# VHH binders against q84jc2: the designs that were tried, part 207

Target 1, 232 residues: q84jc2
Amino acid sequence: MSKMRNLVEEKFLEFYESWVIQLELYLHQLLIAHNNNTMSETELRHLISKLTTHHKAYYTAKWAAIREDVLAFFGSVWLNPLENACSWLTGWKPSMVFRMVDRLRKSRVVLVEAQVKKLEELRVKTKFDEQKIEREMERYQVAMADRKMVELARLGCHVGGESVMVVEAAVRGLSMGLEKMVKAADCVRLKTLKGILDILTPPQCVEFLAAAATFQVQLRRWGNRRHYVTHS
Key: E = the ipSAE of ESMFold2; O = the ipSAE of OpenDDE; V2 = 0.75 times the mean of E and O plus 0.25 times the DockQ between their complexes.

## First folded at step 12 (VHH)

Design le34 (framework vhh_8fcz_2; at its last look DockQ between E and O 0.27; V2 from the best seeds 0.00; counts 0 for: pae O 7.7 > 2, unsure alone 60.2 < 65, grease 25.8 > 24.2)
Fold by ESMFold2, look of step 13:
Structure le34 (fold): chain B 232 residues (1-232), chain A 126 residues (1-126)
Amino acid sequence: as target 1 above (232 residues)
Amino acid sequence: QVQLVESGGGLVQPGGSLRLSCAASGFTFSDDAMNWVRQPPGKGLEWVSGISYSGGQTTYADSVEGRFTIIRDNDKKMVYLQMTSLKTEDTAVYYCARFPYSEQWEYLTSGSFDYEGQGTQVTVSS
């Protein structure tokens, strides 16, 4: 661990590394289920539930950590530069998930007309929710606290005793607003995921979750491609 | 180049125990999560258990949880499946499998799955 990382960053790095490793193990279950036409609907729903529970656990941990330091989630130390470049308000952009559904529909998943209509309605609602969040973000752009400004206030950087207290109050207000925006974005992510899984059949859900997990694992591995490995 | 050689199968009575082994070669074993999958007679492949590259995390199918234990030894390039309290429903050919990133993606696009071994037969009958 670097002595320059704060406690929130160190704890969440450990959590996230474990969480992604577990996601890959669930991915392997999904890959086998994808090729197994003899699994019952109940068995498929159980596997889907494991994945949704795993995703909910991520947000439970994130929301606890955000209360302590929301800025740690902007340019996160537990994500590589490629993962950070793909982030929208500290996570995947909800509307982009429909591109994954579209690709699966064109290659592997056959959707009936009723499903297509429901997915389009969800896509529109998701875009609407994103636009609302983006408008709120615009209101904070000029006052957006830099991670360095908040960190300097916490480290007691002495600019002047009175000035430090005023800066700390202003930064605290901006951090609370930013925390609210991040949680709102996370709620859209969870609603979008749930909405997609409610529309798709259990076999289709397995296909979607496998593709989503593969993309997340792929993004991490590509971004980490220059890690040293020791071979003896 | 990649070889996965399963062994340790056999005929056992219900309630019995077996330990399956998988010897791996031809790839960097410590980089890959490893799995056991099985194919019961006349049925498709069924995932049984998985273990992370370091061995720090394991997962099990509901039907085997509490009865089976997956273990790996990265120095010896071995994966094991310790099976206890065996049931007739556990009768299957057991394969060890690796899911390298490139094959995960190709599986989703091509529908083929590469696990390389011939498997080892486990038969549970009275």
Scores: ipSAE 0.399, ipTM 0.774, lowest interface PAE 3.3, mean pLDDT 80
Fold by ESMFold2-Fast, scan of step 12:
Structure le34 (fold): chain B 232 residues (1-232), chain A 126 residues (1-126)
Amino acid sequence: as target 1 above (232 residues)
Amino acid sequence: QVQLVESGGGLVQPGGSLRLSCAASGFTFSDDAMNWVRQPPGKGLEWVSGISYSGGQTTYADSVEGRFTIIRDNDKKMVYLQMTSLKTEDTAVYYCARFPYSEQWEYLTSGSFDYEGQGTQVTVSS
């Protein structure tokens, strides 16, 4: 339903623009906190909680929206072309966060051996979960070409009245399957994020969240304004 | 060149109020989020409050929420911090700050950034 779809897209566009603006404000707080060695563990934990709550708010809004129109998230109007090009199943690819963790090893974050081992175990598990979802997506795409779906489309052209309702029911079923896959991908994202934060110390969590937010904000600004670094 | 000039600090008693001002120049003020940060004696920089480019969104540190209000006037290129119910723990040098996207990564990795203001001293004491 075009009218319903447009309303979902418009509402989520408004939500997402506000959400990203708030993320940048939290990023500024993270940057200051990262460079303050006198903050207590309690203060750092409160800041980390603000960021995790902010990310959970995104998924709460997203899951409400995909329940109404999951297709709005494939080719999202609230993302610029660069952000869309970097998307994997309507969001960031879970294993991407381990590249951010690896970059932190070369900066101010010093990881102990036990943390390195746990992060590697989490990375392997995350890649396994990604591959499982990719296989589900492949099966979904194959099912779309199934001869029963082709027959249903042909029958819809031939039978009057009730055939329209049958076709609409089939399309609704396909959307529900896609919604399930998107939620599964989002669960891997949230599990990966939680896993990393559980392994890192509070100061390391602040640096990790700051790095992730910096990348997200820069990617959006790069795509929106097409700024580039001159190497000459 | 970018310049941020803070003013309005002073000596106040606990429970008192002050209004800090930040005058900005040298950049497109309405394109950037603005922040207030502070440095208490013997401690590092603490983030206090932030305001979006339009003024439509604000965020506060837990320690000041409900007591401080950040406001901006894009026509005047000003950021304000209205402080009420001041506590001795609010004693600090207050700075106006911006974090341009081009330097956020450098700040994260090196701990340095441009556009930090000169500061204004707030002392809360009986």
Scores: ipSAE 0.683, ipTM 0.886, lowest interface PAE 1.5, mean pLDDT 84
Fold by OpenDDE, look of step 13:
Structure le34 (fold): chain B 232 residues (1-232), chain A 126 residues (1-126)
Amino acid sequence: as target 1 above (232 residues)
Amino acid sequence: QVQLVESGGGLVQPGGSLRLSCAASGFTFSDDAMNWVRQPPGKGLEWVSGISYSGGQTTYADSVEGRFTIIRDNDKKMVYLQMTSLKTEDTAVYYCARFPYSEQWEYLTSGSFDYEGQGTQVTVSS
């Protein structure tokens, strides 16, 4: 897909490419840790911390970028079509990670009853937060259409002047709302991740993070393979 | 079967240069970011450098930043590491590595990693 890139897109693309490289490395480390039970708890916690820090860095960069152009993230050029198709409000859907946890449980992860209970509580909370955000998002989208529908149609007759200014103002308003929503979604993501990591033991955290990273990397891989995406 | 074959290592004096090569086969090379990692004697695996699948982006460990350069040739399925200003602490077995490709979500259970090559020994000594 050919698309004209703006500066924000270009910069974030560069960032993301590097970030993904590092993620793959961390995934490798996670897998090593997962498959080699010789690492101490301290070492595992250190590895977990590295991963969490890495993710925090992503959101830091993202939030800086969305302040400049949030719309860039609603058509992320640094993602392939498959990745974009799987995106919920410019990222992974928070509730999805619970499926990963469930998968782990079905495999070899043994969770105690207390953990299961806490995870369920977190799942419910996460779902609630997602729905709240979705409702707000719908509100913004509908409001945009209702208010500016006629004005947008008029642009075909009058390109420039006051009409353009009105549209620009509307877009700015929408962008502000979108930024808010994206940030809110990201907060839910971060809270969900933190919640899960707080519930799981270090070895379980490593396994979970490995699963999450694997999913992300594989999704990118499959998408790139399928669509022959190049970013340079 | 994934194969990674490293070469180019050797004995060099501090301040010297080496160019490592990695020949890749058995997978879609252009799908994956490629990395160089190293294992110093008696130490664990250390990441050295990475390059994006297209070669458009590169990244380096702080310890090698400014001294090492990673390059790839997707047509030849090669990854290179140009090392300059080598230090004694750069002594290690160097491996070419990628994220293991798996069509199965359950890769977590496989325990396999794509740095199974023999590696190439780099020794920096006066």
Scores: ipSAE 0.017, ipTM 0.341, lowest interface PAE 7.7, mean pLDDT 84
ESMFold2 (binder alone), look of step 13: mean pLDDT 76; pTM 0.782

Design le35 (framework vhh_8fcz_2)
Fold by ESMFold2-Fast, scan of step 12:
Structure le35 (fold): chain B 232 residues (1-232), chain A 126 residues (1-126)
Amino acid sequence: as target 1 above (232 residues)
Amino acid sequence: QVQLVESGGGLVQPGGSLRLSCAASGFTFSDDYMNWVRQPPGKGLEWVSGISGKGRQTTYADSVEGRFTIIRDNDKKMVYLQMTSLKTEDTAVYYCARFPYSELWEYLTSGSFDYEGQGTQVTVSS
C-alpha cells in the first residue's frame, strides 16, 4: 500500500498501459479482417506487420527497462496478480502459443501437412529451448544458496560499513544474471513468434494473432475482475 | 463526483482546424488515461485518441493519425484535441472519456462507454 514506485516502474507502467490499449485496437482490426474475408493479401500483410512491430516495440522498451531494474519485472506492478501468476520468466511461456496454433486446425482455412510438420518441429525446438533456460534458472537459484552467498548475506545483515561495496557487487551480479536469463527467454519468445508467422499464410497469421491477443486481453480482464470484489 | 466538460466545437469548412478542450474534476487526473471519442450522426461511438496519465504516450485511430494531436495539462486538469485538415467524415459529437484499464476492449465490442460530459458538436461542411 505504502510502497512508492521507482522511476523505472512508473515509466514502464505508463508504457504498458498504452501498449495494451493499442493491442486491443489491433485485436479489433484482426477480428474485422478475419470475419470480412474480403481483404487483399497486401492489406493482411500490412496488418500482420503492425502487430509484429508492436510486439518488437514491447521488447525494445522492456530490455531498456531491465538494464536499469530487472527486479521490477518479477512481480510487476503493471500486471494484476493473475497475470503475474501465469508468467514464466517475466512473460508468456513460449510453448503456450502452440495451444493457439492447435485451434487453427479447427478453422475454416485448414493447415496443410507441410505446415503441420514445420509447426511440430518448431514446437519441439521451443520446448528444448525452454528446458535449457529452466535448467539455467535452477542453477541460478542453487548458486544463491551456496556457501559464498550465505556468507555474503550474513555480512550484509550485521555490517553496514566496509562490507557495503562487497554486498553491492554481489547484488549487481545477481541482477545481471537475471537480466541475461530474461533476455534469453525473450529471444525464445521472439523466435517462436517469428517461426509461427513464417509458417502460416496471411489469413492464418491473422487468426493466430487474434487468438493470442484475445487470450492476453481476456487474462487481464479476468484478473482485474477480482479487484471489483468488495472486501468487507 | 467525476465531471468532464467538453468545449471548442463549431462549424468549420473542410480543411479547417478546431481545438477541443476537456475540463476534468473529481478524480486524480494525472493518474488516468484520457480519451477522445466521437459519435457521428446516426452511427455508433468511435474511439479517436488517447493519452497516458503523465502524457508520455499517445495513440490515434488510423482515420485521424497525422491530422489530430492530443495534449494534456495536468496542472490545469485539461485535455485538448487539436484537429487539422478536417473532413466531412469528422462531423460528430466529441466526448472526453475516462476509461479504467481494460475497459476499452469492452467498449470496442459493445459500442458503449461511461462519460460525464454533454459533448461538443463538430460540424464540417462546405
Scores: ipSAE 0.005, ipTM 0.418, lowest interface PAE 10.6, mean pLDDT 80

Design le36 (framework vhh_8fcz_2)
Fold by ESMFold2-Fast, scan of step 12:
Structure le36 (fold): chain B 232 residues (1-232), chain A 126 residues (1-126)
Amino acid sequence: as target 1 above (232 residues)
Amino acid sequence: QVQLVESGGGLVQPGGSLRLSCAASGFTFSDDAMNWVRQPPGKGLEWVSGISGSGGQTTYADSVEGRFTIIRDNDKKMVYLQMTSLKTEDTAVYYCARFPYSEAWEYLLSGSFDYEGQGTQVTVSS
């Protein structure tokens, strides 16, 4: 990597490496729990709570980091190229988790009619919120293109005085707008996760969380393996 | 080719201590997280503890936290479970386990779970 890392990138890289290792350890717990029909509801809820707390810790650390440097999350150095290619506004696309929910419909632990209705309502709400953010990002990008065009023209013509102050104001404006949109996207992610977990029974929650963690760990390992491939 | 061999179980009184050992072979030991799982009489498999490949991170089931310690020696390809303050509820067959990422989906999709190795019996009784 030729890109210079700043302090925010270094700290978050250290955090993320540790966070993913812990996620994999939680995945092993979920896989064992998924196949244990004798586990109590209290025990299952404790495990679900560990995963929920772990995901909240990620967003707590992320929001602290984006306050300092939101641009670090666009093309993140702690993610491999495959993980970066699969990201939507610095993370997973909320509506995609419903593919994992669809697996539960064909599982041994069948969803009841009331759950199916609530999950479909949540899917519709999630897609609506997702599209709203996409429209806001598009408007932001169009406005940013207009602003940059004007500022570049002024800088090239020595018009408008203090060029350094103009550039600094533009960068600050860009960062503040992106921070707002990233936080909005993360709020949709958290609401979607909470909504799914509130609808599902504890055994179904364990299966859902295991599927999500499996996908995340596998995607990272596939990308890392491809990146580290040794050539003859 | 992959082998996990557990040992160190036995009969112990409540409040006692035991150290379980797991000898691993057939894979790059330091690349994989290792786990201890147990099966109490009449129950399914319960996850007990896990340790990262480097040994830098550990995690424990709430029922054993503060009483059990998971350790690994990558040079010897060994995983240990140091058990203290043992309770009658800790009575189980203990297995060491690895979960390669390639098999995680199979565990989820099949709804069945098989271990390599025979396990080691721990009995806590007065």
Scores: ipSAE 0.564, ipTM 0.839, lowest interface PAE 2.2, mean pLDDT 84

Design le37 (framework vhh_8fcz_2)
Fold by ESMFold2-Fast, scan of step 12:
Structure le37 (fold): chain B 232 residues (1-232), chain A 126 residues (1-126)
Amino acid sequence: as target 1 above (232 residues)
Amino acid sequence: QVQLVESGGGLVQPGGSLRLSCAASGFTFSDDYMNWVRQPPGKGLEWVSGISGSGGQTTYADSVEGRFTIIRDNDKKMVYLQMTSLKTEDTAVYYCARFPYSELWEYLVSGSFDYEGQGTQVTVSS
């Protein structure tokens, strides 16, 4: 438990708070567009573009930050405990977005058979890519344990600066491996999001983005309202 | 050191054709996925096309599909972009970039990626 934050954590916390405020403003626009059905196709495409750009800004900022301190993204200080508990490799689990897609079946804007088939193909590809990353993370954790054991054993026999240098090299290797895994996971997230938006019509894109943003905003609000915990 | 040198750009009229070339050195060329990306004036980086190490897989951006063809010659350590039916919107600096397809979105979103070349300017104007 620490109240101290490093520079990367402070900078990203400031960025993330602003990013979420803007997401809530976009969510308001998406809900107006969806509920009132008053916007032209051109207006809907413009709104979808704003959301796409907003998500791209998040990953741009995230990737700059993980280059400096990838560990800041595991148990992040800008996320509440509920948001952290729901994270998969520092973000949303890619296959989870298909739960938002499933909500479109109850929409006034019905999916046609061709879209359903393309979405199922994308779901399978996404699950496959997700599982590849999970296998790589498992291999990373096994390799990390073996490396730590070797370095810890060596530390017991070495003296001074040589021992410190070996430990520092091991820590750098661990951080680089995590950065690679986080970037791979983010790549799957972005490919999945792009794939869904490419399959859906503009009204369906608005509904999907509204559902996703609503879930993200509500999850944050639920976690932030945690005042009492009783273990019975 | 990885080095990529682009060439073949120039001024061309709408509907014209150009062939861009990228000469690679400093890595095992046949093992690596190669890409073309472009930066239009005043805009961010845009992915154009990619080709697997063996040449068995090719991918294209929607804006260029059917008009551009990516080719590689592993013996010569070259990757090419054959451009046809050029449009004014194709005006950009074109860069050759080494990154795997699985990292495609990383480069498109951030506007940042590892490349060693200075790019080659393509201007489509009447």
Scores: ipSAE 0.000, ipTM 0.120, lowest interface PAE 15.1, mean pLDDT 78

Design le38 (framework vhh_8fcz_2)
Fold by ESMFold2-Fast, scan of step 12:
Structure le38 (fold): chain B 232 residues (1-232), chain A 126 residues (1-126)
Amino acid sequence: as target 1 above (232 residues)
Amino acid sequence: QVQLVESGGGLVQPGGSLRLSCAASGFTFSDDAMNWVRQPPGKGLEWVSGISGSGGQTTYADSVEGRFTIIRDNDKKMVYLQMTSLKTEDTAVYYCARFPYSEQWEYLYSGSFDYEGQGTQVTVSS
């Protein structure tokens, strides 16, 4: 690419590569646990906690990075083109996770009626929150076309300290708005994951987390195998 | 054909040490994470430790953290498990395992687990 990477992009690229490698190691642990019917509930809950902590570490690092440069997360250099194509507001689309829950119904995992009802209620709430964020993003994009923003973009073409300061202030304002929306989307993601894990039994949680991690790791591998001449 | 051959097991007293070895063939060894799993008497398979393809990242089950070390030698196509401060609870058949991506979905929903390798018996007793 003809784009100079900033320090935030380079630092998060290094973090993300390590984070995904660790996710794969946890996936192997989940796969063994999934097929072990002699594990105690305490042992399963501890494993689930490791995965939950790992995901929280991702959002901690992400939110620190977007505070410095949220635009790095739109078309991320640490993601391959396939991963970027599957992205919704800098991450996975919350409603997508229910497709993985649906796979639990096709497996040997038994969901009781009360769990099915709670999962359906959570699906509806997640869709509502998702749509609310989509409307906010649409309003944000429309505001980008506002006459004042267009005029500021024009001024950015001129050499001058005052023009530079005004453009920088406008860019900071845009970045703060995007940061707020990205964090709102991430909160829906975390709320959805927590909701699912709260509804499922520990063995079901292990299977769900294994399915989610398998999809994430496989998507990265499928995208990396595709031939292309430009890097991330 | 993928093959994993475990060795190094034996009888050892509590507090003792053993080093298990796994010789790999039939695949590009450095591309795949490797794992040690064990089956104690009367129990299912327990995951023990994992190491990334490069060897740069490792992870351990809580029961063995600080006592076991997983290492790999990509030039020799070997993975090792260095066990120290052995406990009677560590008595198990130890297996070297690889999880190919093409089979992860099938493995997840199969209801059965197939490991690679024949295993090596570790017995910790006085």
Scores: ipSAE 0.622, ipTM 0.859, lowest interface PAE 1.8, mean pLDDT 84

Design le39 (framework vhh_8fcz_2)
Fold by ESMFold2-Fast, scan of step 12:
Structure le39 (fold): chain B 232 residues (1-232), chain A 126 residues (1-126)
Amino acid sequence: as target 1 above (232 residues)
Amino acid sequence: QVQLVESGGGLVQPGGSLRLSCAASGFTFSDDYMNWVRQPPGKGLEWVSGISGSGGQTTYADSVEGRFTIIRDNDKKMVYLQMTSLKTEDTAVYYCARFPYSEAWEYLFSGSFDYEGQGTQVTVSS
């Protein structure tokens, strides 16, 4: 599968580089919109829709790619080492976006008490959903130490350059299990993002999305600087 | 020092066309995202269009999509805004803007936005 795996990695790397470039362009648009009270509610909702669509495009491409090769998303070649170190099940940790939400509490676009309560409820629910997925990952990892898996690994050690059908079936089963878990994690991410956007007003959504995009782009830039220092 | 010089503005009738130019110096032009922003009379700054360093990606404000085209020439260190089907609401001072990424967090939380250059006036009037 190394040939198909390499093609999946190359295709997603090309997609991701383009996706991040577009995210930076949207970030500039969000920053200008945030700094000015010139846009109508309809215009702000259109901008928010562009960002929402952009994130949905990422998950559409990701889910297509993980169907082909989910392992490409563990230690991804399109991410720098810092981005990979900050990854939780192949992406951002859902609860981390509440750091951006916390900035809104100190913003000139004041959160009303009802919004604060709903955001706190969402934060608790998000952390609970994260814990459920972490327990599933633990069960998955424990299953790797199962007697049958140990026996299959032992059989694989005796194969001289040939793939054994039984080992291939086991590897496929492992990949399917990881795919299910990654999709579950992505569902928590999308649910958390939608939940926040549903609670916030359009100006607050713009500020939140700008903060999230700024963090994502800055993390990439910090990691790229470290990479250059390490390589130089 | 980063320098941006805008030009090409003027008086034009509704439905007319103008090409704005931005001459850049003092930074690695091909690495930086470039933007056009505008300030209508008596209003705040609004974002118009952006282009990636390579020119491979462009984005437009809803109000100008399909009417404006942002182009860059990295050899000449120029950014252009080709404006067609101009409307009276397009009347504004147009600025060329580079976002220094070290300051991106500050733009969000400081409540201030610094655009680069002197701007070029576009007036759409019958």
Scores: ipSAE 0.250, ipTM 0.697, lowest interface PAE 5.0, mean pLDDT 82

Design le4 (framework vhh_8fcz_2)
Fold by ESMFold2-Fast, scan of step 12:
Order: structure tokens, then sequence, then C-alpha cells
Structure le4 (fold): chain B 232 residues (1-232), chain A 126 residues (1-126)
């Protein structure tokens, strides 16, 4: 329902704004931790746990929201146009995080050979899972186009309440399929994030999470500075 | 030009309380998150607490959670750190810090960084 859709957008906008503000506070903590060689492994693991919990909270809220209105996540009102332009199936493209991993190779934090091998294996698997979802989405879109065209043809030939029922069925089918695809993409995101953190040492995890958060905050601030949201 | 001036430090007994203040100038105060960072003798900088620009969100290091409270007064351009149940381990020079977005990459790449502020000494002992 349109009333429920507007409420979902409003609630998630409020949630996301708070979530991003908290991410920046965690980023400041990560930046200090990254430049402090006196922190214990236990202290670093607690900080990493705060970030992973924060990201899990995002997906918990997102999955509740897409259950109510998945279409709100295609062209999200809580993202500026630049953030929306960089989205892949309603979020970050899983393979993008390996660009952040490549940053660790160029920094003062040195990866050992065993880590490099495991990260490359994870990169290949992540790309494979990503491409599999892209192919499934393409098949879904083709099927939806065919269904829509058949239904439009039927509506042109028969007038009555049946035309409304056909359109409603198509919209429900679209929403259910998109929810499945979005959740599949989010599962790849979470598996990739967990995989990277499992391979890296705690100091390397801190640097990786700081780089990722810096990029996310940078993208949002740059988009907001261009005033794209206020012009649309 | 940006300036941060800390005050309120001193000698206090274990279990005591102390309130630190940070006076900010030279930037749009309410647009920036503010942090308290400390340097114990012979150790590196340790993040203590952070507060969002609006004051609506706060975050604390596990070592001070439940004992310290960060607050801000945007009209007065002040950040405060209310410290209670002080321990000898809280002995440090305390700094008020901000991290402008444009400088965050420098913190990741430099291997060292400069925080903004002159610091205030807190000593917890008899």
Amino acid sequence: as target 1 above (232 residues)
Amino acid sequence: QVQLVESGGGLVQPGGSLRLSCAASGFTFSDDAMNWVRQPPGKGLEWVSGISGSGGQTTYADSVEGRFTIIRDNDKKMVYLQMTSLKTEDTAVYYCARFPYSEKWEYLTSGSFDYEGQGTQVTVSS
C-alpha cells in the first residue's frame, strides 16, 4: 500500500541518517586505533566487533524494510544521487571491497603470503557469486518484461476488474523476486566482509574497516556538496 | 583559524570526579563531531569518547563506559567530558580533537598525526 510505502521510506531515512552518523563516530575511533601501536589484541577485537555489529544492524533494518516495500530500495530517498549511482542491487558491489584490500598491500601493514593467497581465493569466489546474482537478475528482468507485455496485451483486449487483478499480481511477483535478489546480494556482501575479516589480523582489520568507512563517508559528503539531492 | 583549548585537568584521588572543558573556535562547530583522546605516560594516543555534531549520538571506549559522559553546548561552542569513578589508569594528558573529512586519508597513510588542541593533564593519585 502507498501509505505503508511512504512510512517505510520515512522510517528508513531516519534510521539511515543515524546509522551513518554513528559510522563516522566509529571511523574516528578506528583512525586513532590505527595510529596506536600500544593497543592490545583484545581491545582491537572489541572495536572490530563494534563495527561488524553496526553493519549487521544495517542489514537487520534493511531486511525488515524490504519485506514491507522492496521498491523503496531502488532509487532510495535516504541516499543522494551520487550514492544511488554507485549502488549495485541496493548496496555496495561486493568486489569493490577488494579495492580497499589492495590499499592494505600499499600501506605499511604487510600481508603475509598465506593471507594474499586466501584473499585472492575469496576475491575469485566473491566475483563468481556476484556474477551469478547478476545473471539471475537479468533472467528475472526478462521474465518480468515478458509477463508485463503479456498482461498489457490482455488489458488491451478485455475491459473490467480482471485487468486490475492482473496488474496487482504482476507487481506482487516483481516485489517478491526483487526481495529474493536483494537478500541474495546482501548475503554475498556479508560473506565477503566476514571472509576478509577472518583472514586479516586485528590491526589489518582496523585499517581495512577505516578505509571502507572513509570511502563511504567521503562518497556521501561529496554527493551532498554537489547539491544533487536538493535539486531533484 | 581553528583553535581548540582544553581545561579542567588537575590532581584527583581515585574514585573522584573531574570535568574537562574544550573551547572551540574558527569553524562551524555544530557541523563537526568532536572527540576526547588521551595519552597516558609512555603510551600512544588512546581514543576515549566521541559525540556527533548535533550531540544526539555518543560513543565511548570500553575502559570508560559508564564512568565518563561526553556532552556539548553548540551555542557556547564547548565540549565537556564529565569523569566519575576515576582510576589511576585514567592518568593522561587529555586532548580535544576533530577530524575534518579531507584529512581522514592522511591519518590512514601518515603513520602519525597531529590532533588539534593543547591538552590538559589529569593525574589520579593520592
Scores: ipSAE 0.566, ipTM 0.836, lowest interface PAE 2.0, mean pLDDT 83

Design le40 (framework vhh_8fcz_2)
Fold by ESMFold2-Fast, scan of step 12:
Structure le40 (fold): chain B 232 residues (1-232), chain A 126 residues (1-126)
Amino acid sequence: as target 1 above (232 residues)
Amino acid sequence: QVQLVESGGGLVQPGGSLRLSCAASGFTFSDDAMNWVRQPPGKGLEWVSGISGSGGQTYYADSVEGRFTIIRDNDKKMVYLQMTSLKTEDTAVYYCARFPYSEAWEYLTSGSFDYEGQGTQVTVSS
């Protein structure tokens, strides 16, 4: 039972494993592009577009999956325990990407003052949007404790008939609320990513995306080694 | 010690074919994605193709899609690049490449790291 997966979990596991492998190959392309000063702006933008399309494909697949089973994304079976521990509302915490931007200050392609100001404005906006989502999730959890949880606890003392139908309706309502919250969080992620890429030059975008992908792949490798390297 | 040894390059006419080979040692080959990259005369490095550790996924630069095929044999610790319909623009030194994550962080902060492959010259001339 604890190892049982529903169809949504199996399908998304297969998708995600493939998606991460492609991300790693894109990372290699980004590292090579960063070392190539003869690449045109249009060539760099094409590579950046491949990465943004790759990330959009993830959210397209995720949103289809959460419509069927949003709970699969809380403690996901396709993520190792370390990745799950680092998740904020089923994904990366939007403000954390500004840590990756800090790497650009030590690169060959330096940020100009106008970019630094725009990035700081975006950082503040991203933190504000995060706080809005956190307040909405807190309100959701408070509502669970006060109304729906009391209702479910009461029904848990009964068997058969009407109890089953009422519990199913309540669970459906809870899932719809979580789906809304997860999509809101993902919208903040996508707006933050787009905002950063709109501010940065193409070479800086390549460095930023390489830093972000390096962190994501490395976190997965660290967690996977802990998970499957034990003797038996 | 990690080693990557490329071979199979040479002189070929436009429209011809070549198969490049890369022999890998010193790391767990099946755990890492492998890449082919090239450096044309007077230009920087260009990514050509990549293959996942299992070989289940392959990716190609738009300029070579449909003409090149990347293959790996994990038992023999080999990666190959089958090149067909070669063009003069394919003239380059071809490198087999693996990018360790420790070097990736150093590269992003210092702007320098070296590729592990030794290279094999491909010349396409009429």
Scores: ipSAE 0.053, ipTM 0.571, lowest interface PAE 7.3, mean pLDDT 81

